# VHH binders against q9xw16, part 21

Target 1, 132 residues: q9xw16
Amino acid sequence: MSGWNAYIDTMTAAAPSIKRCAIVGAADGSVWARTEADNVFKASEEELKTFVALFNDVTQVPAKGADIEGVHYVVPRTEESLIFGKKENTGFFAVKTKSAVLIAVYEGPNEVAAQVRKAVESMQTYLNNAGY
Key: E = the ipSAE of ESMFold2; O = the ipSAE of OpenDDE; V2 = 0.75 times the mean of E and O plus 0.25 times the DockQ between their complexes.

## First folded at step 17 (VHH; framework vhh_6fv0_2)

Design b2 (at its last look DockQ between E and O 0.01; V2 from the best seeds 0.00; counts 0 for: pae E 2.4 > 2, placed apart)
Fold by OpenDDE, look of step 17:
Structure b2 (fold): chain B 132 residues (1-132), chain A 123 residues (1-123)
Amino acid sequence: as target 1 above (132 residues)
Amino acid sequence: QVQLQESGGGLVQPGGSLRLSCAASGFTFSDYYMYWVRQAPEKGLEWVSTISSSGSTIYYKDSVKGRFTVSRDNAKNTLYLQMNSLKPEDAAQYYCATDAPSGEPDFYGFDVRGQGTQVTVSS
């Protein structure tokens, strides 16, 4: 376990609806930490490289959607450092920090999304303040 | 220089209690999340608990919920871990960790971790 795993565990503890989670490099999509065991985050390196590149121009993402772990998500809207998507009773939140992208995939009704967003954005804020 | 120093470990019987302390220096303690992590023999480092800067937000590993209590005294620059109802599987080297800058960015998580304190649980 790397130190980054503590952030993964923190987010998953904060939002139990998170099923899989990863912290990746914003520049290249390299995996710094991810959920494992029964909840392995399975996105490929190539997929993550493509995904993190979406943050270069988030305005185009709603028209295209986003792919994570081979699943295509509808992206209703984006913010400068936030991409989120939905597919049936699943979704994801991805936020960008100075050097990383935090990705959380969740399952559940729409109301659980708020808790997931809060968990990810809280970590985003902290990491940004910490210089990451 | 950012430093962390753990203490309070020891040998206890199953069901026993220990209180770990972590003395922090060389940074503004109250500005940073603090973490407890542990490493058991032949196992990797595992997260135990997170406490926010103010102490208002706390998280635990599922296996220690209800038994462990993390706290901090920002006036004393000290982090605590009260461990009750200890189990053999809790035996490990326990570390406190922080994201406080230590000169070099750590792309593997924590900028600083102490030397650790040993917790042994045995009949």
Scores: ipSAE 0.070, ipTM 0.538, lowest interface PAE 2.1, mean pLDDT 90
Fold by ESMFold2, look of step 17:
Structure b2 (fold): chain B 132 residues (1-132), chain A 123 residues (1-123)
Amino acid sequence: as target 1 above (132 residues)
Amino acid sequence: QVQLQESGGGLVQPGGSLRLSCAASGFTFSDYYMYWVRQAPEKGLEWVSTISSSGSTIYYKDSVKGRFTVSRDNAKNTLYLQMNSLKPEDAAQYYCATDAPSGEPDFYGFDVRGQGTQVTVSS
């Protein structure tokens, strides 16, 4: 297993409500690791390139929302390095590190969403401290 | 328990105005983001606007920008939505929402939000 796949495993173990997640390059959306098999993260290269570019100005994202895996999400607010979206009983959290964007797609109510956010932010902090 | 009570809806002509209020209790209102969302018949919940805890950061859905103004009065634990130039597409049940206590927006299950207030736009 690649070293980046271990981070996928860490996030999914920390927040079991994560259904799919990925670590992608912040510059171009290239997939460094993702959930696979029956839980494959299905975003295209072109979609991911568009998605990571949203971090160039997060303040413009709420007006239009965001697309991941062909699904349009409402983005009710953003934070400096965080975009999160909601669609019915599902959502995503995405955080930017120096070199990467961590994306986690979950299902469930807000209580499980908070667990997902904690998982991705903990990994964000770890990767930033490691220079990524 | 978080309690939100919406009011101020009604029937208006296209181009008219309404001001919605949301009275909040059961949490420290001034610590949390507040949201306006709406639901038309046969449609899912649609986000309308966001206001930060201090009121310094505000977002709008593109289709309401320039027509709607969200505000809050933290001394009165009240959220407002001034709706101008109303269109038939704005007709919906309007709800306020908050990210208390989890810190994440709660759009699921309507059970956390109040009963809403109906906005009807007709000729």
Scores: ipSAE 0.399, ipTM 0.698, lowest interface PAE 2.4, mean pLDDT 88
ESMFold2 (binder alone), look of step 17: mean pLDDT 81; pTM 0.812

Design b3 (at its last look DockQ between E and O 0.73; V2 from the best seeds 0.00; counts 0 for: pae E 2.2 > 2, framework grips)
Fold by OpenDDE, look of step 17:
Structure b3 (fold): chain B 132 residues (1-132), chain A 123 residues (1-123)
Amino acid sequence: as target 1 above (132 residues)
Amino acid sequence: QVQLQESGGGLVQPGGSLRLSCAASGFTFSDYYMYWVRQAPEKGLEWVSTISSSGSTIYYKDSVKGRFTVSRDNAKNTLYLQMNSLKPEDAAQYYCATDAPSGEPDYYGMDVRGQGTQVTVSS
């Protein structure tokens, strides 16, 4: 287990509605860590390469949506370092750090979204402060 | 309590126009993103448009770009959707939605919405 797996565990512990989670390289979408076992994060590196590239211009993302693990999500809006999407009772939050993208896929009503966002943004802040 | 009330729907012919309104109350309207979403029979909820609190940021579904215009009047707590060049595939129940808190802060969702207004497009 790499050191990055600990951050996966931290996020999933902070937000139990997170079903799958990954930390990937912001430059190329390479997987640094991801949930495994019963909740394997299944996005391919090719898909992730495309996904992380969305952060190059987040203003274009709402019109097109975002795909994670073969699932297409509506992206109603974006922020500079934040992309989130929704599909029925599922969604995702993705935040960009200096060198990484954190992706959390959650399941449940929209009430859980705040906790998920807080979890990934807390990790974002931590990693940014650490230089990542 | 957050309340949203849509109006302005109706029956139009293809190529026609409608202007939808959404009256908001029970929250500080000017502080929140607003959305238009729609749902056609036997289809899921579909996102149509987004407008930021100030109106400075706007997003559209590709299929409605150039035809629909979202706007807001924060002094009147009202959201608008001007719908031009309507197509049969635009027929749906239209809802306005918001990120306004409903039990928890910062929902970031489109689930808080009104009863909707019906848009029908037919020759």
Scores: ipSAE 0.653, ipTM 0.836, lowest interface PAE 0.7, mean pLDDT 92
Fold by ESMFold2, look of step 17:
Structure b3 (fold): chain B 132 residues (1-132), chain A 123 residues (1-123)
Amino acid sequence: as target 1 above (132 residues)
Amino acid sequence: QVQLQESGGGLVQPGGSLRLSCAASGFTFSDYYMYWVRQAPEKGLEWVSTISSSGSTIYYKDSVKGRFTVSRDNAKNTLYLQMNSLKPEDAAQYYCATDAPSGEPDYYGMDVRGQGTQVTVSS
């Protein structure tokens, strides 16, 4: 493959509470890489197309929340290139780069959320600097 | 310790108004986002509103937009929710929540921290 799977491995190693994650195209939601095997990231292409379009205006997202893998999350706030969602003791962080959206789904108490966010934002910075 | 205490609930008829307050302590209130959430009998916990640390960014759930106003007074460490044109659907236990971690390395979001305050809307 193109090596995008190595970036998946880097994020999951940096934040062990990440259960599933993916790198998808920002324009169309096409999957460039994802966690597989026992922890397959299950979002459909149609769902991902809808999801990445949320970054066209993040200020509209909190009113309705967001869906990933058929799960509806509350999005209590957003930032210019960041959407995060919460449901019970699970959540996600999603960040946009020049060409991609990085999505990480975690499980566990909120104390692990900072580690997950740091992992995806570090990768966001790396990919942006690399032109992606 | 992060502490949040809600007040101001009560019984109101449809179309009425209530103003909720949330007293905060144990963290630097002015540094963090604050939230209102509610627990409806049949829907579980539901997000209502968000306000940024400075108060300059505000979000509402669609069903309350135009009827509810969130505000904060950072000098008094207090969050408010003005609820107008109340509907039976708004009846719930209301809680405030924050992004403030329980310690510097910790991060958590909209966890319910207080006992809440009951809003009852009935004929």
Scores: ipSAE 0.429, ipTM 0.707, lowest interface PAE 2.2, mean pLDDT 87
ESMFold2 (binder alone), look of step 17: mean pLDDT 80; pTM 0.804

Design b4 (at its last look DockQ between E and O 0.45; V2 from the best seeds 0.49)
Fold by ESMFold2, look of step 17:
Structure b4 (fold): chain B 132 residues (1-132), chain A 123 residues (1-123)
Amino acid sequence: as target 1 above (132 residues)
Amino acid sequence: QVQLQESGGGLVQPGGSLRLSCAASGFTFSDYYMYWVRQAPEKGLEWVSTISSSGSTIYYKDSVKGRFTVSRDNAKNTLYLQMNSLKPEDAAQYYCATDAPSGEPDFYAMDVRGQGTQVTVSS
């Protein structure tokens, strides 16, 4: 979708530790925008459909964790509109808006995770205010 | 700094029980989520259980649900793990952990994890 790529650029500029990210439809996981080229966000349509459905009840997620890009992450807890994933020195943050799920995959020590979360949650707020 | 000390490990037979304790200091224990994790030889750290700051929200990994019970006593700054119906695959070094300074769960770093206590399940 035209214009959605700018939001990808905004998030990656705000948190350089983000390696890959995407904006996907909350209902079906359809990709509205994603990082491309050397940093392609590689999740399949089936995986994204399963992933966004986790937001239907986030309290059920920790028991089994979550998969993104064929990688299994532990999810030790969730928040109402936020799923955290961890695997060793990598992780993801995913947030739900009215219409979308924002996913950011990062690498690095936990000291940078706050920057990634802030970037994703700032975009969450922006999209919600814009009706998305 | 966060300081965590686990105890209560030991040798049990399959089907047996152990109760682990985690004494916490260096932070306001009652404000933070706590976690149990474990590591078997030749394996990475495996998340086991989460308990919210008040104790009102609890999560378990599927393989331990129904057998393990996490609890906390905020007046004593102590986290517990009651382990029942132990299986050979539960044998591991058990650690308690809390959130990273950045506020997300992370138990791979030593500064948010204790030194651990060994659980051995024989036979």
Scores: ipSAE 0.454, ipTM 0.720, lowest interface PAE 2.0, mean pLDDT 88
Fold by OpenDDE, look of step 17:
Structure b4 (fold): chain B 132 residues (1-132), chain A 123 residues (1-123)
Amino acid sequence: as target 1 above (132 residues)
Amino acid sequence: QVQLQESGGGLVQPGGSLRLSCAASGFTFSDYYMYWVRQAPEKGLEWVSTISSSGSTIYYKDSVKGRFTVSRDNAKNTLYLQMNSLKPEDAAQYYCATDAPSGEPDFYAMDVRGQGTQVTVSS
């Protein structure tokens, strides 16, 4: 287990509605850590390469949506370092750090989204302060 | 309590136009993103457009770009959707939605919406 797995555990502990989670390289989408066991994050590296590239111009993402693990999500809006999407009772939050993208896929009503966002943004802040 | 009321729907021929309105109350309208979504029979909820609190940021579904225009009047707590060059595939129940909280501070889009207004496009 790499040190990055601890950050996965931190996010999933902070937001129980997170079903799957990954930390990937912002430059190439390489997987640094991801949820395993019963809730394996299944996005391919090719898909992740495409996904992290969305952060190059977030203004174009709402028109096209975003794909994670073969699932297409509506992206109603974006922020500079934040992409989030929705599909029925599922969604995701993705935040960009200096060198990484944190992706959390959650399941449940929209009320759980606040906790998910807080979890990933807290980790974003931590990692940014740490130089990552 | 957050309330949204859509209006302006109706029956139009292909190529026709409609202007939808959404009256908002129960929250500080000018502080929140607003959305238009639609749902056709036997289809899921579909996102149509987004407009930021100030109106400075706007997004459209690709299929409606160039035909639909979203706007808002924060002084009137009203959201608008001008729909031109309507197509049969635009027929749906149209809803406005907001990020305004409903029990929790941050909901992040599209859960709170009104009763909707029906748009029908037919020759």
Scores: ipSAE 0.555, ipTM 0.795, lowest interface PAE 0.8, mean pLDDT 92
ESMFold2 (binder alone), look of step 17: mean pLDDT 79; pTM 0.797

Design b5 (at its last look DockQ between E and O 0.78; V2 from the best seeds 0.00; counts 0 for: pae E 2.2 > 2)
Fold by OpenDDE, look of step 17:
Structure b5 (fold): chain B 132 residues (1-132), chain A 123 residues (1-123)
Amino acid sequence: as target 1 above (132 residues)
Amino acid sequence: QVQLQESGGGLVQPGGSLRLSCAASGFTFSDYYMYWVRQAPEKGLEWVSTISSSGSTIYYKDSVKGRFTVSRDNAKNTLYLQMNSLKPEDAAQYYCATDAPSGEPDLYRADYRGQGTQVTVSS
C-alpha cells in the first residue's frame, strides 16, 4: 500500500493546486494512500464509503451534490467514472478505476481545474492499464 | 467572446409562472453544457439546472424538480427555463452560464454568465 503514495505524489506534482488527495478502494472507500503532513486528507471512513457508492449511479449525484471532508460541493454534472464538484474557489475531481477511486481536492482560481482534471484522469488511465 | 443575455424575469405571485430565456453568442452554443444558476439577496450563487449540449442529459436542484423545466434550441442559440408553481424562496437573480472553453463547469466566473434577470415572488 505504501507504493500508492507514489501515485499521490505524481498527481500533486502534476497539479500544484491540489491541496489534498486520496486513493481509496472503490468497493468500500478504504484508504490506500492520502496526502499527509500539512495537507492531510481528512475524510472519514464512513464518508468515503458513502462517496464511492455515488459511482453506482452517477446520474443521481447532481441533484444531491457530494460531501468530502465535511464540505458540501455542488455537482453540476457527471460523466462516466467521473464526479466533480465546486464550492467557491475550491473543488474536487474524483475518478473511478477498475478497483479504486482517486479524489483530488483543489483550491485556486477556476482556471486550475483543467490541470487538476488532467492529473487525475492521467492517473486513472495509468492505473486502469495496470489492472487497478 | 462569450456573450449571454438573460430575459423573462419579473414579479409574480406565489404559484405563478415565468419563462426565462438566455440568448447566447460568441461561442458554438451547441457544443457546450448550459446551466441555470441563481443568487438571492445575501446568499451565495446557487446551482439550479444543467442541460447537456444535445439536451439529452438534464439535472435539477431537488427543490425545483417537478416545477422547473430546462430546455434549449440550438438552432436559435437560446436556453430556456420554464418556472411553474413559483415559491417565495425562488426569488433571486437568475443567470445562465456555460462551460469554460476547456469543458469544465465554471459557475462562479462572471465572464461565463450573463448579467441576469430578476425574479420576484410576492403576494
Scores: ipSAE 0.470, ipTM 0.764, lowest interface PAE 0.8, mean pLDDT 93
Fold by ESMFold2, look of step 17:
Structure b5 (fold): chain B 132 residues (1-132), chain A 123 residues (1-123)
Amino acid sequence: as target 1 above (132 residues)
Amino acid sequence: QVQLQESGGGLVQPGGSLRLSCAASGFTFSDYYMYWVRQAPEKGLEWVSTISSSGSTIYYKDSVKGRFTVSRDNAKNTLYLQMNSLKPEDAAQYYCATDAPSGEPDLYRADYRGQGTQVTVSS
């Protein structure tokens, strides 16, 4: 748990527009680490279990979208290990690694989305290379 | 730079059909995904359909699948939405959207959004 918090700090430092983020288990959605304090990541166990299961077939996600923290996001398209959602000037990026799903919720116009995606994908690559 | 102009809306009876068009300029249309979104009175924007830059990948919201067909003509810089079997719940202002210029979906970008085109489905 304590060591996983450093990865949360790395992502939020790399993309300041990230308002909340988490690292959760890919099999069950269990929370390994998350942003806390004034910007706690608040998704329920049941919601996270449903969310990580979306990666079983990402092509089915756009039809219904995705829910995180009780917020419904439009998912206008997906990529093989990446789901991203949009709602007004907010959104999320989520990526799957071997054993985890990284979720970052951001606020701002689409110009900041590239920073968020880069931060999350860099961590995805790192964790995959480390065997996670 | 990005400019989008919707047209083709109108009044139709339930079960009827309309074909919407979206004329695009100010970017390389063939490089980007295109989207249809809609807004009913006092509602937020609702995503309807996605089409990839080549037209080879298409997604629909469940409620329109089988009734709506999105297509594009990259030589004419034009996106289309064929709407069949229209229902009262399809009545809305329809807008097109694009990934341009960032390459990330931007369904809610007001400054590139045209005025939309109204689809009205009368009882």
Scores: ipSAE 0.409, ipTM 0.703, lowest interface PAE 2.2, mean pLDDT 88
ESMFold2 (binder alone), look of step 17: mean pLDDT 80; pTM 0.803

## First folded at step 18 (VHH; framework vhh_6fv0_2)

Design d1 (at its last look DockQ between E and O 0.67; V2 from the best seeds 0.53)
Fold by ESMFold2, look of step 18:
Structure d1 (fold): chain B 132 residues (1-132), chain A 123 residues (1-123)
Amino acid sequence: as target 1 above (132 residues)
Amino acid sequence: QVQLQESGGGLVQPGGSLRLSCAASGFTFSDYYMYWVRQAPEKGLEWVSTISSSGSTIYYKDSVKGRFTVSRDNAKNTLYLQMNSLKPEDAAQYYCATDAPSGEPDLYRLDYRGQGTQVTVSS
């Protein structure tokens, strides 16, 4: 899915604190694109299938949290198409589009987190408007 | 500047109750989500509960659901945690946290740190 790599680049350029990032299919968690090389996004197929299913009802997620790349995150609240997790000075933001889930993993304080959220939500809007 | 002041902790026996308060200032309290977190010795901070700005949406960690009740009084800029049926595992320093000002939860108090309030449960 080489064409999807441009969207990975757009998100990481918009929020340089993103350490790892992926675009996965909303139905099955299949990886359409991800950061590679020294920043490989390493979630398993089984983990991603479980993760994207959380979007079936985001209100159920805070009670137990979420796992990505074998790391357990607290999910203190959710929004209709947004799940985000916190662990120490790290976290993730994940948003659902019509057909995909965008996942960004970052490190840093709340100012960094806010910029990561903006980057993934901007891409969410773009992909939804494009039919994805 | 966000300021949060916790109070109401103490020593109780298992099965007992405590009511914690968090006085907030330096931001528009009614615009932001509030949270309770706790820290036991040699553990990281653990999220306990979330309440939306209006109070209409509430989440709890599974292990406290049915025993703890979070609430807020936006006129008094105060967050509360009613803790019933306390267990030894609930013993911790309790802190409140907020989305203010960034809009992102500061659960680990990276931008500030209040004193917290100690809850001790022993028979």
Scores: ipSAE 0.617, ipTM 0.820, lowest interface PAE 1.3, mean pLDDT 90
Fold by OpenDDE, look of step 18:
Structure d1 (fold): chain B 132 residues (1-132), chain A 123 residues (1-123)
Amino acid sequence: as target 1 above (132 residues)
Amino acid sequence: QVQLQESGGGLVQPGGSLRLSCAASGFTFSDYYMYWVRQAPEKGLEWVSTISSSGSTIYYKDSVKGRFTVSRDNAKNTLYLQMNSLKPEDAAQYYCATDAPSGEPDLYRLDYRGQGTQVTVSS
């Protein structure tokens, strides 16, 4: 287990509604860490490459939505380093750090979204401060 | 309590126009992103447009770009959607939605979405 797995564990512990989670390279979508076993994050390398490229121009993402693990999500808006999507009782938060993209897919009532966002943004802040 | 009330829907022919309005109350309207979403029969809820609190940031679904225009009047607590060149595929129940008071976007929560207004496009 790489050191990055600890950050996966931290996010999932902070937000139990996170079903799957990954830390990937911002440049190429390479997987650094992900949830595994029963909660395996299933996005392919090709899909992740496409996904992280969305951060090159986040203003275009709402018009087209975003795909993760073969699921299409509505993206109502974006922020400079934040892409989030929704689909019924599921959604995702993706945040960009200096060198990584953190992706958390969650399931549950809409109220859980705030906790998920907080978890990934907290990790974003930590990693940015650490130079990653 | 957040309250949203849509109006302006109706029956139009293809190529026609409608102007939807959304009256907002129960929150500081000018502080929140507003959204238009729609749901056609046998289809899921889909996003149509986003406008930031000041109106400086606007997004559209690709299929409505160039035809729909979102705007807002913060003094009147009202959101608008001008729909031109309407197509049959635009027929749906249209809803306005807002971010939760906590600041989290929530397009699907009923208390942050109005009752909707029906748009029908038929020749």
Scores: ipSAE 0.361, ipTM 0.705, lowest interface PAE 1.0, mean pLDDT 91
ESMFold2 (binder alone), look of step 18: mean pLDDT 80; pTM 0.801

Design d2 (at its last fold request DockQ between E and O 0.49; V2 from the best seeds 0.00; counts 0 for: pae E 2.2 > 2)
Fold by OpenDDE, fold request of step 23:
Structure d2 (fold): chain B 132 residues (1-132), chain A 123 residues (1-123)
Amino acid sequence: as target 1 above (132 residues)
Amino acid sequence: QVQLQESGGGLVQPGGSLRLSCAASGFTFSDYYMYWVRQAPEKGLEWVSTISSSGSTIYYKDSVKGRFTVSRDNAKNTLYLQMNSLKPEDAAQYYCATDAPSGEPDLYRVDYRGQGTQVTVSS
């Protein structure tokens, strides 16, 4: 198990409502770590490649939305280095670090979303400070 | 309590125009992103447009770009959606929505959304 799995564990521990989570390379979408077992993050390599490319211009993402694990999410807005999506009572947060994209898929009410965002952004800050 | 009241819907022919309004109260309107969403019969809720608190950031669904214009008047606590070149596929109940207190959009919940205004497009 790579050291990146520890960061998956940290995020999922900080936000138990995260259903699936992944850390991928910002350049190519390669999976560095992901949730497994009962909560397998199922995005394909091709999908992730496309997804991480969205960060090249986040301002264009709302118009088209974003796909993760074959699910299409509405992206009402974006922030710098942050893409989040909504679909009914589910959603995702994706943040970009210097070299990675952290993706967390969740299910639950808005309060759950807030916790997920905090967890992902906290990890983003940590990794950025660490040079990743 | 967040209150949103949409108006301006109606029946128009294809190619026609409508201007929707959303009157907001119960929160500091000028501090929040506002959204337009719509729901057509037998379809799920669909995001249409986003406008930031100041109006400086705006997003549109691709299918409405060039035809719809979102704007806001913070002094009047009012959100607008100018809809031009309307198409049959634009027919829906249109809702305005705002961010939840957490700062996240909660478009699929009625808590931060109005009752809607009906837009019908038919020849």
Scores: ipSAE 0.749, ipTM 0.872, lowest interface PAE 0.6, mean pLDDT 94
Fold by ESMFold2, look of step 19:
Structure d2 (fold): chain B 132 residues (1-132), chain A 123 residues (1-123)
Amino acid sequence: as target 1 above (132 residues)
Amino acid sequence: QVQLQESGGGLVQPGGSLRLSCAASGFTFSDYYMYWVRQAPEKGLEWVSTISSSGSTIYYKDSVKGRFTVSRDNAKNTLYLQMNSLKPEDAAQYYCATDAPSGEPDLYRVDYRGQGTQVTVSS
């Protein structure tokens, strides 16, 4: 009951506006865990491989934006281990750990974005401290 | 209390230039990222450019690179967009936006958004 799926549950509990999320390998985008059932995180293998490669140089991302689940997001700026995207009343936050990328897709007005970011960054810190 | 006011739009021919300004008040301008966005008829808002609080980090939408230059004057609380080599596809209502106060980009909100300034490009 406490595997990679437990980390998905921890993030969604910490920020209820998260609609879908996943933990994927930073090297290849392989899915370690994701939301399932009615809230399936539906990004393809190919899309995730392309997405995690954006972390190789985050400064190049704003020019073209980013795609998750076939949805195109504006990336207005980035930080060393953070890419986030905006599309109208939705968005995503993605953070890189030593070996993984955490992706959270949320819906709601922009003022909930800070809550989602804090939830994802807290898990980033936890996984980094645990060696992942 | 965040207030943003755009100006400097107008009618130009293709290849022409315009300089937009955004006057900011009600927040510490030098602490926040600033953005330019635009909206053409029957289209959603498009992000155009980002500039960091100090002006040291700048991003552009791919289609405007080399033609547009964003800048800021933190002593005057003013954001600028120099637009050169204008194309018909650049015609839009232009707005500035900010991270203030949340620290998250406020690209789509109507709160604190000014009236915008119209850029029209016609041959």
Scores: ipSAE 0.660, ipTM 0.843, lowest interface PAE 1.3, mean pLDDT 90
ESMFold2, look of step 18: ipSAE 0.585; ipTM 0.810
ESMFold2 (binder alone), look of step 18: mean pLDDT 80; pTM 0.804
OpenDDE, look of step 18: ipSAE 0.702; ipTM 0.862
ESMFold2 (binder alone), look of step 19: mean pLDDT 80; pTM 0.805
OpenDDE, look of step 19: ipSAE 0.627; ipTM 0.829
ESMFold2, fold request of step 23: ipSAE 0.408, 0.211, 0.145; ipTM 0.702, 0.580, 0.576
ESMFold2 (binder alone), fold request of step 23: mean pLDDT 79, 79, 81; pTM 0.798, 0.797, 0.814
OpenDDE, fold request of step 23: ipSAE 0.737, 0.686; ipTM 0.866, 0.849

